# Ledger of designs, part 9: VHH binders against Tryptophan synthase alpha chain (trpA)

Target 1, 293 residues: Tryptophan synthase alpha chain (trpA), of Haloarcula marismortui (q5v140)
Amino acid sequence: MGLERAFADEPAFVPYLAAGDPNYEASLEYVEALARGGADVIELGLPFSEPIAEGKTIQNAIVRSLEAGMTPDRFFQFVEDLDVDVPLVCMTYYNLIYQYGEGDSESRSDSENASGETASQGPRPFVEKAAAVGIEGLVVPDLPGEEAGPLRTACDEFDLDLVFIVAPTTKGDRLERMLEQVSGYVYVQARLGVTGAREDVDDATEDSLARLSDWDVPKAVGFGIKTGAHAERIVSAGADGIIVGSALVDIVAEGHENGDSTDAVADRLEAKARELKEGALRGAAERPQPERT
Short names: E, the ipSAE of ESMFold2; O, the ipSAE of OpenDDE; V2, 0.75 times the mean of E and O plus 0.25 times the DockQ between their complexes.

## First folded at step 1 (VHH)

Design z03 (framework vhh_7z1x_3)
Fold by ESMFold2-Fast, scan of step 1:
Structure z03 (fold): chain B 293 residues (1-293), chain A 122 residues (1-122)
Amino acid sequence: as target 1 above (293 residues)
Amino acid sequence: QVQLVETGGGLVQPGGSLRLSCTASGFTFSDYAMNWVRQAPGKGLEWLSGISWSGGSTSYADSVKGRFTISRDNAKNTLYLQMNSLQPDDTAVYFCAKDKYRYSSSFGYDYWGQGTQVTVSS
């Protein structure tokens, strides 16, 4: 339960990449480049065979990772192989979390030495393994707040933060139930316009930040942030941090399609990370001082 | 112990509507995702629609999107399929199927109903 500290002194930059995209070794270098570029927390996508609630850019990244052989066990090894000092958050689907540890694993029941496939222990085996390799939080896009009780219980047992995505359409009792179970930070969906070079935060993002202002948990705004100018605008509007996925995943995808070297792509990722982090810092400097009472 | 009982099938004319129900017993219905699957004469099983344990998420096969609506009433342990704009090729035995694991979907089904026959013909 420590991810809140990443938001304490300055706006946090939270990049996302699919772990193992386009292959295991290149992906290690790419994640490490994001840390060098100024990431405060890194979200790592653990691919699932039927991605839900993702845009085509992220879906294609998940497919590349799966085709390169990524599995839950390889993901945990990937986390152990990473040479980064920033907190790591796993983004995956509840189906994968719940099924983890079932497979070919067998357990004896009681002192009778009966053996066979263990009935699901819910999310606990996955959360335990994630904690053991150094994951500090989970983002589970397909899990509604009203269904999150068992996962929250497992996260509490192993001191992992549980991050929820708040869409502009998430309101009322559903929002409150979700926020009762959130820890670390809230992932706030944003829209930065439909066409053209829109640089302003739209009304939906401002409304979401205002609606969440009574909750102390940090608000990190994601979706559609591609440049330092966008980051600057989002943070100047009140966000405690920025989450950037598609812009970074696109750099990986383009490098893969063009046959670019791992080093060249890593350099581009580091430069884009630095651009985004610097934008966030400029946005914080533009905020008016809070009214003292 | 676990039982799934489908009702609501029958003969309808093309363009007509039917509402199928599946009544569940012997397990905590509200903990499991539920699915509708059909089998047309001489064909294999076709998955049609799924609904999460809370009813907060639904999914549909392309063949039925916009025509069929899945829903559930956890207080009544009942799953529904509202079928509109029925076509002759919707003729099949319709099954409800329970997901194997709590709070998850897509990992296979452990229990099925006996099925209910839907015939679309004049």
Scores: ipSAE 0.000, ipTM 0.123, lowest interface PAE 18.3, mean pLDDT 81

Design z04 (framework vhh_7z1x_3)
Fold by ESMFold2-Fast, scan of step 1:
Structure z04 (fold): chain B 293 residues (1-293), chain A 122 residues (1-122)
Amino acid sequence: as target 1 above (293 residues)
Amino acid sequence: QVQLVETGGGLVQPGGSLRLSCTASGFTFSNYGMNWVRQAPGKGLEWLSGINSGGGSTSYADSVKGRFTISRDNAKNTLYLQMNSLQPDDTAVYFCARSRYYGSGKLPFDYWGQGTQVTVSS
């Protein structure tokens, strides 16, 4: 059974950090601190040299990780070196998955000598290696549902979940095609509306959750969640979990810029994780209770 | 609409040089990796070189390594291939191709130019 188990008993907290930011050893301690703080699933960013789909905070984290020497093989070593008991998900770009060569591929072809035949490495070698080191799912922001077939096939072979990102604007046939290929959970992009000087859950996020209610897959809402109060609002609105990246990456960035000790930054990450998890739990408690029989 | 147009092909003697250009339109050129691919008469497609969206990372097939140089000018939406020490076996139609994701190596290509003929003969 896949990542759905993390959402079964209470709202799941799903933090994100770029693996190896700001360096390999510090990043191990930071991920472990998130697990102690109450993470139910952890998303690990595998850095990519041209990540333009991410916000500036995440892009800066990716740059720090790359400058510290992170590579796909070192990422797999990082996963093996982690001392955590929660499921791990890799967040990366399809080009990296597709280019990763390790071991045999079913139809390896050399483009130089494949007259009329399209050369392909496929996603299988990457998925096989990810499964071997203990990754349980993939989030691939740049991969459209209509092109996900080969990756879905490889994930099914090695029993990895494939998580898709759904924007409030994703509707109709495109949404249905995406949901036919999703497993584990769906990543719902949140918009926190502003009335006056306060951020709040907007109608577009609530409409997305309502529209997805016919699908049994868990809905984890991400983007823009910074505090326990935000987490509480998102979960009270119907989310099965929360995904938090920028708020945690900012703690790493600030600690690195200020020259703070690894232990001090890890303690701040653990405290923020606990704040976010407790907010989510309060949000779940605010939902109407069913009639007692 | 996406358009890729190659120019700079022609007849050259063995040992000579040519510079190919590929002008892109209809998309944000700086977001995509780009590639050069050729097809010799009666042969299949051969990938030659790739360059990432920012131009900082390049890769080459062994057959052209040290002789060809790929580069790009994102301000001009133009991809280049500098071809030196040309050999008769370099005779082919040369295509530029857009990587769907990020261009170095054997990624699927979603758009191709019309091609430009290069003939290396005495």
Scores: ipSAE 0.000, ipTM 0.118, lowest interface PAE 18.0, mean pLDDT 80

Design z05 (framework vhh_7z1x_3)
Fold by ESMFold2-Fast, scan of step 1:
Structure z05 (fold): chain B 293 residues (1-293), chain A 126 residues (1-126)
Amino acid sequence: as target 1 above (293 residues)
Amino acid sequence: QVQLVETGGGLVQPGGSLRLSCTASGFTFSKYAMNWVRQAPGKGLEWLSGISGYGGSTSYADSVKGRFTISRDNAKNTLYLQMNSLQPDDTAVYFCARGGFYSKSWTPYYYGMDVWGQGTQVTVSS
């Protein structure tokens, strides 16, 4: 329940990396490089599923994270091992959160529970552990607003924010149900290149920001932001922050494919983070009243 | 407007097969990763499979690996899930969901799912 502070004084830069990609030690250095580059909040992906095909950039990155032994418990250790001063947010799937609550990976004590009928504590054990290691928020892309009540209750108990993703097409009852459960910030999904006159920012993104203006929660725009120029345009259009995943994860994937050193990849991540943060700051400076709290 | 519509659900016996379809409208289908997600009675959502915008890359949850196949036909704006060797535990409402906008990225197909279909019921029972 504190992530709003990251958006108070200037536009927030929110980078994303998968925890443990391409291995535990390198991933620690990559996340730390993003913090040095100007991250205000960092989203850490906890991998859920195992990929099939070898030789694909996307699948190989997932394979490396999972082959490095990434599990919920190892993820929590990863968070404890990080040396960063910025708030951390976990992105994962609701079923992983729920199954963690069933206690399969830890010492078991319940001898009377029946299979399939075992009483579950729901999302509470995962949220409790996340809070204990320093996670300040969750992004759960697969959870609809109408089913988010139990997770929101657990987040409130342990002072975690619950972030929802809103598309340009999310409207009416669905949008309102999501916003009733959201805290910290809203992840606004950008769609770029829809009009030839607006090459880097489209009218759908601006319409989404306008639609959400009545809600007093920070709006961070993500997906498709790759350069400082993109960041500048998004922030000048009204965003309170930017979320960048693909551009940074691609740097990790390319460095691994080329056999580059951890230090070299970390340097590139820090430089790209700085480019993106500077772009966001330029966008804010272009507003008529940059005195925003 | 942007919309996803699932079809192909129904009742099937254990060991049987079903093919689900998801028809997309209102957006450039080939520019987005697509996903299949299910919800079993009394359980949370479970991500099953994802496919890249051009169809060249796929991923599967361990629970369905080797039994389910995801595919797409971008000319028809349609996503498919071929389900083989169905088990009673596969009984669920199945949803298709739009993933990330096309980008050179390892980011999982399911990151940023924002548009969902209404779901189609699959019941595996003798």
Scores: ipSAE 0.000, ipTM 0.176, lowest interface PAE 18.2, mean pLDDT 79

Design z06 (framework vhh_7z1x_3)
Fold by ESMFold2-Fast, scan of step 1:
Structure z06 (fold): chain B 293 residues (1-293), chain A 121 residues (1-121)
Amino acid sequence: as target 1 above (293 residues)
Amino acid sequence: QVQLVETGGGLVQPGGSLRLSCTASGFTFDSYAMNWVRQAPGKGLEWLSGISSRGGSTSYADSVKGRFTISRDNAKNTLYLQMNSLQPDDTAVYFCTTYRGLWYSGGFDYWGQGTQVTVSS
């Protein structure tokens, strides 16, 4: 497969939801609604107990999912229960990936080679299970490029893509090391300004995309996108796709808080997905198509 | 009403130390991961450090690792940044925030007003 193909013909829309938020059954319906709304790839958050990389909206979603009983094994069952044709990507922390293999009692005898050298099972058991249930890529926000070798090796063995997040401050040798490990697409952050108590999104997306232009991997921008107008602007600046988390997670949160039906929330998610996808398509139409040769 | 108020900034000489504090009100502080972010003149936001909701996990940008220490006191609704071995390049406005630079939600994240740190003789 390869996630790069999702970006080939038009800008890709990549929504995110925390798997199992606010409960298992509703979350299945919500992910299916995003697929109907035009998602090209879907990122599913596998919850963890102490998030450090996510803003408050995503942290609240993680808490709702954990309180509803989500675990790594239940996440894999959730992926198996999903009825979507869209490629699925798992977003989680490297420590969870690594520790998934450490609980296996049989791994103790396999942790040493014939020479007595101690070896950990590493990320391989998690990656093998993810591939078996249909996950096609991983986003691991806490994984530095210099530590990514073992995870990249496991991903290559099971044909999973490994997505990295590139900050505006990542440059030079560090950026090159990170991009050597990336596959599928790159999650691109733009620079942001702050004025008093308000956040003002400065247009730094074009600068970030220019910095990455020598690399063939698709660039998906994943911050501050709430409306089709935002999506249009970002794609018109050169993005190959958009990643949207907080705006969609907030629809789930509001529906849960208000006691709205699963169907009503799913309808709102589908409508917002269509708005975002249409915005991205308008953005692509505003610039000449580059040669693909 | 949600408020984050940073204090402890000021003028320090190279090699000096400062401790920043951030006092939170209007939300359940111990339910959120917190971050320190800075903005130098003419530059964008740089994420520096994050701490999980209960303080069990911390993370640091390479530029500050070994020099800065993040901590929190949930009983006092307060976040701290201990800054050691300060360099002129550390001159910036420092913000406490729920924003990490990932999954930015626009107006949904909580932000302080910022506190100015100037490293100069």
Scores: ipSAE 0.012, ipTM 0.364, lowest interface PAE 8.7, mean pLDDT 82

Design z07 (framework vhh_7z1x_3)
Fold by ESMFold2-Fast, scan of step 1:
Structure z07 (fold): chain B 293 residues (1-293), chain A 121 residues (1-121)
Amino acid sequence: as target 1 above (293 residues)
Amino acid sequence: QVQLVETGGGLVQPGGSLRLSCTASGFTFSSYYMNWVRQAPGKGLEWLSGISGSGGRTSYADSVKGRFTISRDNAKNTLYLQMNSLQPDDTAVYFCVKGYTWKPSYGLDYWGQGTQVTVSS
């Protein structure tokens, strides 16, 4: 219920990293570097063991995090160990959220009866724990709006925002259903085309922003943003913020593969974050001033 | 911390007028766009009007244009909505909503408790 404040004073920069990639200690420093670089909200990926329908860059980050020992409970400890004042959002899959409560019972060698009681709680145990450690919102890519009621109810109980992802193809009743349940911000999927040496905002992204303009929730555009110039274009086109995942995850991946020090990788993340934030601020300055009436 | 308190609602006859007020505290009022939003019984939120920090720019929803006037007094940290030619479908809870510093759109971060307006005999 608090994330919308990040969009009030200027366009928000919302970076994403998989928590615990490539290891717990390095990941803490990387997230803190993004905060120093100008992040207004940080999305933290909580990995899970099922195959993921993400791009290879994000999938590889999730695999590195899992191989380094990341679990839901260790993720919650990671959030408590972070030294940042930036709002934190958890990005994970609904199966993990729902199973979190069920798994707790089984891990104690509990009876069938105890397992039944745990299952009856739905997503609530996960949402309660997330709120307790300071998570302010959830992004759940695999949860359709028509099935989001129980999670929305739990989020409302514990004052967490529930962020939905809107694809360019999402229209009509499906879009309205999602927007009725969204809080904090909406994640607008976008693509950037290439023309000559520059990249232009995709027509579908501009159409999505125009279509969503009647809704008061902030629109943060993600997917394919790699540079300050991209950020500038997206914000000047109507976005209230930018979401950047792959470009930052690639910096972590390359540093890990090259054997670079944690400090060196953190410095590169901070510099890229600053570049992206400055691009977004330039884009805001380029917007036409609203007309009277 | 940030607080918005709406007053001035009540029962009014069709064709009547009301002036709503919203007193703001906890932020630099004059720097932010401010908005009025309403929610009628059984309906969703409807944005009605917005005003820039200086008061130099205003905007209105088609449903209220020509009947409602938004204004502000930055010395008193107060936002106003003058409502004229009220009709039964203006019956709603009216909310004062803090906007952005850099654009006219409103955010969902800070809302008042709302004030009830009922247009009926």
Scores: ipSAE 0.000, ipTM 0.232, lowest interface PAE 14.8, mean pLDDT 82

Design z08 (framework vhh_7z1x_3)
Fold by ESMFold2-Fast, scan of step 1:
Structure z08 (fold): chain B 293 residues (1-293), chain A 124 residues (1-124)
Amino acid sequence: as target 1 above (293 residues)
Amino acid sequence: QVQLVETGGGLVQPGGSLRLSCTASGFTFSGYAMNWVRQAPGKGLEWLSGIYSSGGSTSYADSVKGRFTISRDNAKNTLYLQMNSLQPDDTAVYFCARQGYKSRFTYSYAMDYWGQGTQVTVSS
């Protein structure tokens, strides 16, 4: 079964790192450290950078991976080189997914449909390769639910889950269209705190979870989670899991800036992962004794 | 503590050239992509150019492509912008900025540390 299994028995811890940050070998050890620390699902960022940027594009803020030579094919090799027992999810941008199937590079096959026609196959070649190397889901922040049809179709063909991010501003028909296409889990983006009015994430998280209560997909809450105490509060408020990116990325960034050894940074990541997972477990223990379907 | 210091600005005639420098300290310069951004009087920030941490890949805004060249010297912790064929519309305060790593999602280029800026004036 899909990624929902990771949320079935206890709250899931879902860490995020950019694959290949700060280099290929160190990044392998960092992802393995998160698995040892108690990750239930790991989100791996596959960075994509067009020349930045006339106009605004959603972009992964972690660019060290690109500088270290990360490409889609190298990312797929990275996934094959990982020896972890937890599901892996790829976080990337739709333009990269779509371009992967086009014949602009001699290392890629011609884009052909089932009739042998030379045309873009859309997201299918990327999804096929992701499934082949063991990716179990995709998070595509820049793809609106209204435009997700072709990617949803490819994910269904290769048994990948498609995770959507629900922002505090996403409501009404837009939210409904998005949730009709989600599988595995939904990423609940916590409200950005209003200075002086609301500093705690708990109330914003409760509001977001209430909006999603009519849907039976697992709800994993992200942003603003840095400590086990914060994880405990989020899970006690009703979240099925926690997603943690910036706190872990900062550990990698600080280790790289200070010239720390890969082993030292990996140890810090494992300790932080354990802290966050233990917080989530405490939060679940603090809930009333409801039936777990 | 992170510091970025721009130098090399000044007054130049139209068609002239200037080379800006940005000296970095307080972090591992060779680990970060760097950018040049400008702000003309009464206008917002305009991104001009970016360079990967190794110096191997560069990118440019259409307004400066072919006229400006970004480069870096990691041994000297220094970022450069060579500006050729300067026009009056290039008059601005020029900032160097470090690529940010704290936001998971951005809707634009994310930069976490900025220099104080150096004034470039292009006039007769």
Scores: ipSAE 0.000, ipTM 0.120, lowest interface PAE 18.2, mean pLDDT 78

Design z09 (framework vhh_7z1x_3; at its last look DockQ between E and O 0.05; V2 from the best seeds 0.00; counts 0 for: pae E 13.2 > 2, grease 25.1 > 24.2, placed apart)
Fold by ESMFold2, look of step 2:
Structure z09 (fold): chain B 293 residues (1-293), chain A 124 residues (1-124)
Amino acid sequence: as target 1 above (293 residues)
Amino acid sequence: QVQLVETGGGLVQPGGSLRLSCTASGFTFSHYAMNWVRQAPGKGLEWLSGISPSGGKTSYADSVKGRFTISRDNAKNTLYLQMNSLQPDDTAVYFCAKVWYSGRDYSLYYFDYWGQGTQVTVSS
């Protein structure tokens, strides 16, 4: 329910930014710029507090957001403060979702267990709050499909989609069980494109799209997509949409490091978003159509 | 324990060539796409190239197309990057990466493992 509508008329462009990167106020403008640029769904990263491994682009964005004061409660306020007309999806980690329920007094159980610890109420308090502020779906990259039942149940109760990532090694009965839990769209793990006289789309991506062809769920692909030409090739190969993260996060990071104005960075994000959406549209126009006789 | 070890970096003059190697252990190398990324001084990570598990498909960033060639030898658990026509802008630390997801989107946060990198310096 809900998110598949973004894929109904044309290929979807699904950008990602870490919410609150580099700060709350600038991040609002950046997300709104992506919407102006043609986003069909926007994925907002909710930072999880932990030590950051050296050298990761998206980890650095998460660190900048945390250092600027982002918390789960500020994230929910951030969503309420956004002025966009496209669906919003929260990307975060299962441990954060679970921990939120331990701190939410409105949803906390009336009693503690015998050890003096407050009993967790699972993912439900987080999902309830996300729905209340207008989040329409969740992406939880660290949650295997076999363990998604409690989150799926909460999402069903509050009418949120739960988006899963299909890995190349997810096959047979395991793939089918994972797809029983999915709603909204699936993230198809991108692989490598072809070279020479063959298509430049990765064979593993094509294999994954083929394995999913019997399922009536939109297939969104993310594979090093940074230009309209990349988006065009992926959609031409059969994807229903594109997911783009680090290319946009790099624009935010460079703007912050260079001291560029918020308006200048927002303009670059809007322009990149238009390039990517237009590329996806070109790719859809290139798909083969069966001849009628 | 998963381990990725990059070698083959060094100092080279403009127009020169280098071949990087990445030796993998602790996982089934042939089951995963592998990638090269780099980090220039003061910049973020830049995805350069990827290769399918079988080695039959490759992809390249526009900045390196026609100059760099990715390859793999699954029998030796080794990933390669042949770099030709090197220019000063190619100066960076080069990493190989085992990814669950692909290159320059938010999935870089989800890298399972990557190596310590090897320095490539292109100068006169």
Scores: ipSAE 0.000, ipTM 0.132, lowest interface PAE 13.2, mean pLDDT 77
Fold by OpenDDE, look of step 2:
Structure z09 (fold): chain B 293 residues (1-293), chain A 124 residues (1-124)
Amino acid sequence: as target 1 above (293 residues)
Amino acid sequence: QVQLVETGGGLVQPGGSLRLSCTASGFTFSHYAMNWVRQAPGKGLEWLSGISPSGGKTSYADSVKGRFTISRDNAKNTLYLQMNSLQPDDTAVYFCAKVWYSGRDYSLYYFDYWGQGTQVTVSS
């Protein structure tokens, strides 16, 4: 059963951390703390050397991870070293996925296929390795739906889900193409209303979800969720789950800056995870039960 | 305390131009993506434009694309919105919004803070 199982019974809490932030050992503890705190799916960021347009908080985490020596190979080892019973999702960039297989080709110098074109192995080697270490899904933010074919094929081959991010601006054919290829869940980026008022959050969430109402895929909403109260609002508006990144990454960052012990930071992460999960559950309880007509 | 103060609003004729400014304080401005949103009378909030922390990436709603330009001066902790070819339908309160979380393509923004807004009225 794919990642959709995490959404079957109750709203899913999906935390994000950069793998290896601020170092390998601490990061293991932090991910495990999130699991203990009630995570249903954990997104692990595989850092890419090009700081792409993530929020500064996440960018800094990526930089710290890279400085600490995170690589694709170390990432896979990291996943293997994790002691969690929660499904893991790798979040990374398509170029990294695509290039993963090229490095092994230098050692296989001998099979010079005659035409000299180093047949780019495509995304398959990465997906195969990801599956082998226990990753159950991929989030590739920079992959257009139109180009997702090879990755989708590889994911299907190794039974990985391919999670797509749907931006508020994603519409029409582009949205349709994404939704045709998505499995597991969809990352719904919602615009929080400027007022922060409950009503605005609710409306934004509802609108975002309404666009996807015809698609039978769990909808996890990321709105800059920081508190259980935020989680509650989002879930009450109809979300099947919540995605939380920056709030958790900030805990890691603050701990690192302050020189806090790994245990102390882990405790904070666990507590925050509990808060967020509990919020999500409260939100579910507030959903108007469809009038059994 | 995070503060966002919008200025530059006013009354303009159709086809006119305005430049909005937003002065930020209480946080490291250069570390956060920023956005402009508006609220017209009787309507909900509408996202208009976003800009990356460095200013290297920008995004626009279809409703303002080609007419509005978002920019920032990180040294001055200021966000700008150049609005050209203004139409009556652009009449709204305009807000500067700090991003809490942004997608990688800057197409999605979650806001944790916004200002009091500045009124823009486009009328003949």
Scores: ipSAE 0.000, ipTM 0.263, lowest interface PAE 11.9, mean pLDDT 85
Fold by ESMFold2-Fast, scan of step 1:
Structure z09 (fold): chain B 293 residues (1-293), chain A 124 residues (1-124)
Amino acid sequence: as target 1 above (293 residues)
Amino acid sequence: QVQLVETGGGLVQPGGSLRLSCTASGFTFSHYAMNWVRQAPGKGLEWLSGISPSGGKTSYADSVKGRFTISRDNAKNTLYLQMNSLQPDDTAVYFCAKVWYSGRDYSLYYFDYWGQGTQVTVSS
């Protein structure tokens, strides 16, 4: 309850992994390694078919997880099987959430037309099950704030936080509407710089955080953070936490490609987690500083 | 200001075809992946298809794979969805959506702009 508490005493480290990548047992060990490395909240990707076929680190992780047999029901079993004392957040697409609870028939009947099909009960069955297994929040990247009402209602009913992603382009009335609905923390995306003279991630982060300064919700910055030095810079710029996905998923991918043991990959994940957490702590130690504009 | 405008919806009989268009402005269209999403009566949002910035890679939801084709014309800032073998359960409002990022390294997708939608009704 209350993911905000994870940000209260020190900057929070929020790693992401796709659940079940590269297989169920290895993925359990990898998530547990992130907890040992200092994770304050863990985001677990519930695998689905991605909108874009173009290769991305996270898309490849989702594909490995799906090929290893991950399903929504196995994801909930995965959460129950995890031995971590860290709040868990589920990241997935709204179509999966909305269709959960209809159940898969062992065979499809094509004899009935579309008018004979049962309508979904909306997001409620998924949110209820997520709460039951110990999920404390949801991130749903494909659902715009103006369409989030039913999901927000279900989250409120079962005491789950609903985390919104604030893009560099989210401003004005849309930003205010989104922040009125957010709970737990805000996932702040920094802008990608142009390679060379105008790549200034620190300025982009400071600009994003300045837009959010009137809101008390914790701001966790996620955007290509790969090292403790990057974490230190982001936190020193005012972030309440860091979200790291690709750097950790790449460790899983490399271990899988190289045929490395689960223990060896888990050790590398724990070491990288510790590096990132220590970077964030160093960034916080560079404050408080009197800021005058 | 980013704008996405969908057109091409309408009434069609089962087995028929429609082509949807989405005209984009206010950003460098060729730098962003684009997607089609629909909302059917009594259901939530359903992702249908995505296309890479160059148009070289595409993906589809199982419900539309083999029936729908996504494409883009970067010179015209236009996204298309060719819909064939339409069935009554394809009845929905269809939206085009832009991802927020222009690069490859991202933890997960986020759609930062949506169009107003275009209605498709499949009825005999």
Scores: ipSAE 0.012, ipTM 0.375, lowest interface PAE 8.6, mean pLDDT 80
ESMFold2 (binder alone), look of step 2: mean pLDDT 80; pTM 0.810

